# Designs tried in a protein design chat: miniprotein binders against a7ua95r516to809. Part 214

Target 1, 294 residues: a7ua95r516to809
Amino acid sequence: ASLSLLSISDLVPDLQFIFFWMSNAIEILYFIQQKSPAYMQTIELMDDKAGSKESLLSATISANEEAMTILEEVIMYTFQQCVYYITKTLYVVLPGLLDCNPFGTEPSSEQCRRAAGVCVCAVCVMPEAVRRVVSVFQTTSDLLQQYQVHSEIQSQMFAYLFFFTNVSLFNQLIDKGPARGWFQRSRVLQIQASVKILLDWAKGAGHNHLAQKFFAKFCSTVTILASPPQQLSQMSWKALCAEHPSLKPVQLHRILTQYQLMAELGPLPIWQPSSEDEAYIYRTVDLLESFENH
Key: E = the ipSAE of ESMFold2; O = the ipSAE of OpenDDE; V2 = 0.75 times the mean of E and O plus 0.25 times the DockQ between their complexes.

## First folded at step 17 (miniprotein)

Design bj4 (at its last look DockQ between E and O 0.89; V2 from the best seeds 0.78)
Fold by ESMFold2, look of step 17:
Structure bj4 (fold): chain B 294 residues (1-294), chain A 81 residues (1-81)
Amino acid sequence: as target 1 above (294 residues)
Amino acid sequence: SKVRITIEVEGPPEIADIIAQVIRWLSEEAGAEEVEVRVEDGRVTITITGLNKRMAKYLLKIIRYLAQKYGVKVTYEIEEL
């Protein structure tokens, strides 16, 4: 009943109509695009006794182009409406990925209770926080399939959803991590495991390329934080920048600072920013990502 | 559950006519029982009969978006059948 706790399935009745109109507009646009060349060919073969062939061709081309432009606006608007509702739900459930323990599953089924010591790992259920995020992605995929949305638009929608997920998770980790204890070693390993479950869903759903591309910043952050101290302490600032090009200097510097605190390391000379980067590690306007950066 | 929507579009005739054409296409593809477009100087009236009420609700949101985007004034009336 609470809007902040609504699942994506509670929004499906409204979403289905928005998806319907988006799919409807896409079908019409596709039909006009296929007919536009053929219509031009028919006009070119038309007997010109009653009028100018050139004038008719120009008017027909202009009318189709304006109608297609308006249809593209309808598609863009309905796409944005779909994304608005989906990301509203996604925003609520994503923070749970940073808090959940993917390894803390208790046996709850009759099957697990009888063989708790032997078969518990074989029947482990996806952690609730991960399940909530996957449910948003899966429901979106189901709606796109139900309304037969063109594959290019499906890819664009998941590209945006993965972009949104990356920005949301990265910003919360950087901003709230100290207060929430998310930089502690055991917590980082749990976060890494939760993200791997999400990436596995994306791979199985045919979106591996998009997930790899759009999660890069968050994944780089978690990879650095999860690295063993003996390994990370041997990597220079330059090497870390080269290994993690998705991270801005201010972001990498902040991550290394949190790593030093967590691992109880003093300042390391090898992590000193290069002369080129020194001025940039204090640009706080660059620390958090914008949801408009797509 | 089915409705009749009467939409009046006021603005530049060339834009209003093309918007009306697109709304006609969307409505016919969606299974509207009847779509009528009437043109008066500076105004276009679109009457769409036989859409589901919820379907019509979201179509009207699209029409309001187009009105805002293209600088035309839109008014509408919904009549339940």
Scores: ipSAE 0.748, ipTM 0.939, lowest interface PAE 0.7, mean pLDDT 82
Fold by OpenDDE base, look of step 17:
Structure bj4 (fold): chain B 294 residues (1-294), chain A 81 residues (1-81)
Amino acid sequence: as target 1 above (294 residues)
Amino acid sequence: SKVRITIEVEGPPEIADIIAQVIRWLSEEAGAEEVEVRVEDGRVTITITGLNKRMAKYLLKIIRYLAQKYGVKVTYEIEEL
């Protein structure tokens, strides 16, 4: 099946089983961790028949530790599988977010069209491209809640998904943005509005801190690009570095260079990198974000 | 549909027994109707009855992953009930 046709809804049946086994493994692990001390105490209270108690205790401890290790592997494997499938769907829908015009005609969500009334829920009023992205995250949230996955694992999953989304959007914007006109002020404002909708959703879903943390680089880029030329041209390199600490010098330099070209600004001495950063602005290997750095 | 799965684990007893125990726990938690574990001459046989076919299929993926990771040989048969 072409990746272009893969929707999150198509993966839900498989994801359900992965989440099921992940949740079960977590519950079992937690159960063993909680019972292990009590079980050890029970063995310790047993009559020491000829040194068998110490050997039994040692064997039981070892067996439980090994079992917990295997359960952790099951959890990690199932977690990775979930992430793999979810990120595949994100990969398909994320480019649409950059092309989205959120100021266009009222988004009619197909899902809410089936309800006899115009659903005015926040998701139904979202632009289709934004709604598709949000749908992936919402489906993930719903599955995590449905299977009562431990909150820490939920946080880790959303952290990774936000990380992946940020890297994907950032890299696409930096690499393809100039050619696709995404650096044009009007387009940037559309992107900014679309991202705001996504961030508002994340806030409503209880993931505000994670979203702010992991979208920082993309948001910083969009914020710079959305800035009026009159305002941005008054900001020094040092001030921009301080305001956008999530951006590497090479990234900031690229953004400013492309901004300058787009806005038809002459050379701006105020944007000249510091002597300390001068060596780093040419590190093109650090320009794009890596998916491996998480 | 419900299935009966018979899993054979061949490997060092220290690993095979623990894997079998974990599979038992997972299966019980999943609502298996019956889980039997037999240990004979370094071979562990696990029989799981009453899991949904799709659930069982994914469990087998997990087991295969574990088998590969720990270097144990796993074979299985699935019977539809």
Scores: ipSAE 0.747, ipTM 0.932, lowest interface PAE 0.6, mean pLDDT 90
ESMFold2 (binder alone), look of step 17: mean pLDDT 83; pTM 0.802

Design bj5 (at its last fold request DockQ between E and O 0.91; V2 from the best seeds 0.81)
Fold by OpenDDE base, fold request of step 18:
Structure bj5 (fold): chain B 294 residues (1-294), chain A 81 residues (1-81)
Amino acid sequence: as target 1 above (294 residues)
Amino acid sequence: SKVRITIEVEGPPEIADIIAQVIRWLSEEAGAEEVEVRVEDGRVTITITGLDKRMAKYLLKIIKYLAEKYGVKVTYEIEEL
């Protein structure tokens, strides 16, 4: 099947089993962790008649630690598998977010599966490209809830997915943006509006803090690009660094350079990097975000 | 459909026993109807009855992953009930 046809809904039948086993492994791990002290106490209270309490205690501790280690591996494996499949679907739909015109009247083709009939939920009224992205996150949330996955693991999963999304969108915007016209003000405003819808969804889903944290680079980039030339040209390099601390100097410099080219602005001395940052603006290796740093 | 899975784990007893225990716990938590663990001739045999076929198949993927990671040999048979 062409990657273009892969939807999150197509993966749900397989994902459900991964989530199931992940959740089960977490529950077992939690159970062992909670009971371990009680078992130790029970062993300590046993009469010394059957051998050294210390040996039994040590053996029990060791066995539990080994079992816990294996359970952690199961959790990690299943977690990684979930992320792998979910990120594949994100990879397919995320480019559409950058090309989306959220101000268009295009009705969403797919109705929310949760309601019989025409659903007017926040997801159903979204532009199709945004809805497709949100659908991946919503499906993930639904699966996590369905299988009662521990809250910490839920947070970690969303953190990673938001991280992945930010990296993907940021890298695409920086790399392909100029060529695709995504740096044009009108297009930037569309992107900004689309991202806002996504962030609003994340807020509504209880992931506001994570979304703000992990989308910071992409949001900062979009904010800078959406800024009127009159406003942005009055901001110094230091001020921009301070306002957008998520951006590396090389990234900010690239954004400003491309903005300058697009807006047909002459060289702006006020955007000149500080002497401290001057060495860093040439670190092109740091221009694009890595998927491995999370 | 429900299945019966027979898993044989060959390896150092300490690792095989622990893996078997983890498989048992996973299976019990999954709502298996019966889980039997037998140790014969240095092999640990785990028989799991009553899991859904697809669920069981994914468990086998997990077990395979663990086997590769811990350097134990795992064989399995699946019977539909």
Scores: ipSAE 0.778, ipTM 0.943, lowest interface PAE 0.6, mean pLDDT 90
Fold by ESMFold2, fold request of step 18:
Structure bj5 (fold): chain B 294 residues (1-294), chain A 81 residues (1-81)
Amino acid sequence: as target 1 above (294 residues)
Amino acid sequence: SKVRITIEVEGPPEIADIIAQVIRWLSEEAGAEEVEVRVEDGRVTITITGLDKRMAKYLLKIIKYLAEKYGVKVTYEIEEL
């Protein structure tokens, strides 16, 4: 049962039919919703037999509501099946983002390494690890367009895919970062550049606001880690919490601890948690995020 | 290749009727050549003619999901045309 063999391109032949039935069910649901007011008006034009009219109206409303409920269940089921297969693929390919070098070959000059923080298209490349993730997002977008899925449902699907991506990358960074050397300055800048390629894809695909919202925890983490020590050491705990509201106290504390080790900084009084947060910075159960959204 | 699916839904009559109506709508919108619904003795029988074989496979997965969700018994037969 090797998950490394699950590619999005291998899933498309079956996945396309799930997208078809989802789109079909959505179209029918919205059609019925548009008909409901006119249908009720037609019932009001029936005979003056109040008991028969009220009984028929009540039964008709109940039948329409139950039919729409069943269609909503079909939409939810097919949506969940699409997301399930797509996220299985994402789970396999996302870890590679943390190990790849979007700058191509390692530059031999100090000036090239210093410029990595202000990456330009000519400097950044799309390594295979990033290409695999983009391919999952692009294939999903192509299927949604092919089957003319409503834009609201497209947004909901990408909202979940970006949420899943954020959780996966954040948990991997926090859990494996110390052992893998991912908190080293040059590595953080490489990770930041790789995520920017994903954010650029999302912007070009019309999902910029969703990516900004749902990548917030991982992006905040990388932003803090990439900050120059002179700038970060001037920000209080309260200021960091206010600028990075997606981070829980235990998460921010862990990130600052790793930053202190990387930058060889001693304890900073300005980073002391507030009295209200002090109890929360040791809640290890809150360190990693859950993939569940129900 | 196209198929004919015969689906039997057994359960509370009002739920079975509404599920059958939803399956009818899905099939007609998908381009089925014919959809017939017959109700007899607490059983609803849906016959869908002219769907593609692979498309029908995934419709049946949806129907099985609905059967489990709403507590109805569903059996089916598939005939290649």
Scores: ipSAE 0.766, ipTM 0.944, lowest interface PAE 0.6, mean pLDDT 83
ESMFold2, look of step 17: ipSAE 0.765; ipTM 0.943
ESMFold2 (binder alone), look of step 17: mean pLDDT 83; pTM 0.799
OpenDDE base, look of step 17: ipSAE 0.768; ipTM 0.939
ESMFold2, fold request of step 18: ipSAE 0.748, 0.753; ipTM 0.938, 0.938
ESMFold2 (binder alone), fold request of step 18: mean pLDDT 84, 84, 84; pTM 0.801, 0.805, 0.805
OpenDDE base, fold request of step 18: ipSAE 0.776, 0.765; ipTM 0.942, 0.939

Design bj6 (at its last fold request DockQ between E and O 0.61; V2 from the best seeds 0.73)
Fold by OpenDDE base, fold request of step 18:
Structure bj6 (fold): chain B 294 residues (1-294), chain A 81 residues (1-81)
Amino acid sequence: as target 1 above (294 residues)
Amino acid sequence: SKVRITIEVEGPPEIADIIAQVIRWLAEEAGAEEVEVRVEDGRVTITITGLDKRMAKYLLKIIRYLAQKYGVKVTYEIEEL
C-alpha cells in the first residue's frame, strides 16, 4: 500500500487492538506489583515445615519476577508497535505543515465528523495541512483515553511523538528549506503560524510542558528565521546562543549562514562564533538531529 | 466472530510455564469465556475460548514475539465458533 494514502483513520482498526493489549498488560502488571507484598507476607506467615518455606518463597518470588519481566516486554512491544504505526502517519502528513499557508482562504473541506452541522471547533477551523497533523495526535489521545492507558505511558508516548515531530520538521527545514524557499520570511511566518496552532492544541490537550520541551529546537529555528533582518543583525553570536540554548553551535551557524544568503546581507562580524565555539561549527555530523537519541 | 485458540508452548519448563501464565492472564483480562492450561511432559497447552477473532490474532502476534525472544517453540490453531 502506497504510504501516501495511509491516514490515521485507516490504522485505527488495527491500533485499537494494540492499545487494548497494551492497557491490559499494564493493568495486570500493576495488579501483580500491588499484590506481591501481601502474597509474600501470606507465605511468610505459613507454618514452617523444615526448610521448605524459604525454598517455596524464593521460587514464588522468582516466578513472579519473571512473569513481571515478560509483562514488561509485552508492554514495550505493544508500545513500540503503536509508535511505529503512528509515526508512519506523521511522516506522511508532516511535510504538509511546512508547505501550509494558514492565512489562505481555503475552506477546510472536511466537516467535523462529530457534528451534524457546521462545526466551529478549534480543529475544524484549522488549515487542512495543520488539521491532518493534529488529527494524528488527537486520535492518539482519544485511543489512550478510550483504553484508559496509564498516565505515565501516555506522557511517554506524547514525548516520543513530539520528539519525532521536532526531529522530522527540523531536519526537513535545515536540509530542504533553502531549496524549497522555506527560509523566505513570508514562508517562515506561515510555518510559525502553523506551528503555533499545533502548540495551542498541545496546550489545550494538557501537554504544554512536553510540547515546549521537545519542540524547542524547531521553534528556535523558526523564531530566528522569522526575525527581521534589522533586528537579527544587531544580535551577537553570544546573545543568540544564550537566547537559543537548544541549538548546537553548528546548527546556529548553519541557520545564520542561510539567513544571510537569503536576506542578501553582507558579512556580519557580530555573528562570528566565539573562539570556544569555532571548533564545533564545522561538526557537520551534529547538524541534523538523530531519531535514535530518544 | 468468537474463536477458540489452542496454543502449544515447548521449551524449558521454567520459561514455558511462565509464558503460559502470562498468556492466561492476558486472555482472562481480555474477557475470555474460558482459559485452560495443561502441562504435559515439557509441553504447555493453553486453550482460550470466546475471544474476538481480531483480538485473538493480535494476541498470537504477541505470543510469537515472546516465543522468538525467549527461544521457545510455539504452535497454535484457531477455530471459529
Scores: ipSAE 0.759, ipTM 0.936, lowest interface PAE 0.6, mean pLDDT 90
Fold by ESMFold2, fold request of step 18:
Structure bj6 (fold): chain B 294 residues (1-294), chain A 81 residues (1-81)
Amino acid sequence: as target 1 above (294 residues)
Amino acid sequence: SKVRITIEVEGPPEIADIIAQVIRWLAEEAGAEEVEVRVEDGRVTITITGLDKRMAKYLLKIIRYLAQKYGVKVTYEIEEL
């Protein structure tokens, strides 16, 4: 048994009820915010029980804003629980995206020769690893739509999921990339194609602006690594920083160092950091991204 | 399958009363057949009748979170109808 047995579909039976309570709480909050005077008047009238009258009356007179604050806390808690379960699944499936091959079979493959009377030398398939990630995003979108969750909350949820995805992919690439061979040019091109599938999903789902914002660091990394040596060697440190503002100096330095090893390049004078950045290329605390948004 | 949940909240009365009000709102909007709140000094008892068993499970998780957040003690019983 492996962690690859964990899937979002195993969690949906439980997730749907968390989404239900989140949506339920959101609807109540909007009702109170829109109809507050009338609703508070109704709550005041519900103190007809003699034994609890004084306690409920005191709460009714002064409780409006505090009750709404607690309701907002319920919404925050249920949102965090949804994200917790979803990101547990993402954590398990995201590393496979770095190892998969989204390109089709070679032209001389046996499948090409055996197609029904017609040679099909290139078969474009979505790798299972990519499909698993897309499935998490799609299932999340389906649940949000099923429970008619307000669009602002949907955007906040996908903003966090894309942030989490970016951090996970970037950290895995930087930390494990040398040992896994992920900096090899052919592998980088495969990774780039796999990420393109995720970006296309986000665009089709109406979240393109969030994906552009929150995937920028990982996409910049892959773009640099995919660049031909002749093109990249013509770009100065300053130019690379300007083209890729999402990368911290220590991160860009590490990426260029790995690129030099992969492309068998010696040190390049134009990649020397600016005087302001030179102090920061050794800050290892800034190399990996934090999963906690502070 | 539907259940009856009996929830007891012990703590400062004003906080317990407000939490009980929020739980009442949640349960009523979710379609509970009956929600009853009894208030005693330092203790609030909430009885929710007619929620689905799985919905009740996650409502209780919400209530436990609120209890921890606001420093109140919560106990509960679930009875299948």
Scores: ipSAE 0.770, ipTM 0.945, lowest interface PAE 0.6, mean pLDDT 83
ESMFold2, look of step 17: ipSAE 0.750; ipTM 0.941
ESMFold2 (binder alone), look of step 17: mean pLDDT 85; pTM 0.818
OpenDDE base, look of step 17: ipSAE 0.746; ipTM 0.930
ESMFold2, fold request of step 18: ipSAE 0.759, 0.760; ipTM 0.943, 0.942
ESMFold2 (binder alone), fold request of step 18: mean pLDDT 84, 85, 85; pTM 0.814, 0.822, 0.821
OpenDDE base, fold request of step 18: ipSAE 0.757, 0.758; ipTM 0.936, 0.936

Design bj7 (at its last look DockQ between E and O 0.90; V2 from the best seeds 0.79)
Fold by OpenDDE base, look of step 17:
Structure bj7 (fold): chain B 294 residues (1-294), chain A 81 residues (1-81)
Amino acid sequence: as target 1 above (294 residues)
Amino acid sequence: SKVRITIEVEGPPEIADIIAQVIRWLAEEAGAEEVKVTVEDGRVTITITGLNKRMAKYLLKIIKYLAEKYGVKVTYEIEEL
């Protein structure tokens, strides 16, 4: 109940402090790593009072290594906390992405209307459900930039967030899609358009490669489901496997089975799994994606 | 509001001293007005003055996490300035 009301804006105050400490810890770590050789040299240049120099050097090295290890722990902890809060917000808004109709005339965002009247910015023309998802990512990007977080950490964060988003959307689509009518062609086309908007945003934000990589499974699923029956019925199991390598055999089989039911297609021998894949299509444990495999 | 936080770290000196050093660096980087570290009878005391209350509270969460991870005992007091 309480999670449904959680917006990214509500988390920004707490996230700001987490990002602040994460950034600071990274800066300190980097500083120590860069200066460590200079400190060692300084100790080496000190007058060697009866073997005290080697012991001091060793102790200083050890202390610095331990300090760096602790800083890494701070970075990991703060990173995990950021991800935890951001993914909670994503969890709330992501289901809306599957239900939205991007082809409808939705009013521009209230924020842009208040500021500029009719805003034609990319965010203002987005469907509300898509805008909510994009807002989470944009807020994350803005915070990362505001606190000048190292680019590698930014990439890791977006990688994880895209991974999480893909897993969440994929699992929801596979599990609930048939019951909710998301496998209907018209609905699939809406989902495809919505995801395209999200991917276009990611491209514009400089995360094209990450988005393509981590959304591959969901995109493949949507692509298959969006395919006309006349086209898809001509594709063999092997061809579909080759075209959509991100899908496990059990996943592809499930998608095709549900597609067949939805499209009222009779049994299609051409979609019969190969003898090699036949054992794998029954591995229902592999049907849904795990959040732990990242 | 600005706060003064006093943190006591109890544990093996090798770990407590390093944790204290990291806390000092974090506090200094955060723009603390004063950071004092004292070592007495195997206890490391860190006094940080001038951090924002919310900032300090989150630092304490980090410290608590570190304490749990490294098996050291941490106590703290916060005073509003």
Scores: ipSAE 0.751, ipTM 0.933, lowest interface PAE 0.6, mean pLDDT 90
Fold by ESMFold2, look of step 17:
Structure bj7 (fold): chain B 294 residues (1-294), chain A 81 residues (1-81)
Amino acid sequence: as target 1 above (294 residues)
Amino acid sequence: SKVRITIEVEGPPEIADIIAQVIRWLAEEAGAEEVKVTVEDGRVTITITGLNKRMAKYLLKIIKYLAEKYGVKVTYEIEEL
């Protein structure tokens, strides 16, 4: 095996302890939030002096607020560490989705379930490139469940993982797509099918709303590229912007340019950018997305 | 493999005491066999006994992050038991 290639399973031994401390800090924070009134009640029951009660109560409230702030920093730090390691694995496996041919895979489970007694495979698998990405998401989900991480934090983690996935796939498609042939019609349809498998996983895992939100840019791109020429050539620039609000003008312009080349369409007046957008279609600084969200 | 970690925190007394209390809560909730906190001459010393070595290493990463964030100085040592 290559020393430069990592799977999520290689990271689990380190990740499990980071998840442990994150979950531990979350539980303590919620305990303090629920028990702060009870702690103050205990002090009131034990103290006979009004002045002493007021001064102790004020100091106790301040200390709890400072402790909660520090626990929030611990949660944020451990969350960032989890995301850092997981996204390093995603970075390695995501490009394979763009090269994958999902149509060459048989539904092996149905074949093995036949009662004829002929076994053609021991384990049925989805396309390898898709399986590697799903494995990262599934392993993350399993760790979150193993350490009983609060559901709000689980949602935030998958929101970022889907955000990262969207940015990585979009940037590679835009940047490397012409040289790799990813804008060819048959290839776009293969990419669309591979992404659908990933979206189906997200829906089955209870993250459909997050996937719909955070994959919007990449999905819009693939939807445009997969559109039949008869349909797309009838849509104006304004209509395309309205249908795909996640795409910046420079991004939509680049996608339509690649579409024209691959569909062998000449320039279409209906795709001329609006006067408002024309100033932005050549801003190459805005073409690729940042992995930092602010 | 269980370890004992000894952490010394130096800085503004109020913030060092609160950080030490949070570290104590984290260690106790994690199931440490013993957590001892002592204060002497402007230093807070935290001794945590009975954590797994890898758990202790990640806790120390958290403590170093907090030290940088809140402007306190931290030194530590790990003893395998």
Scores: ipSAE 0.749, ipTM 0.939, lowest interface PAE 0.7, mean pLDDT 83
ESMFold2 (binder alone), look of step 17: mean pLDDT 84; pTM 0.811

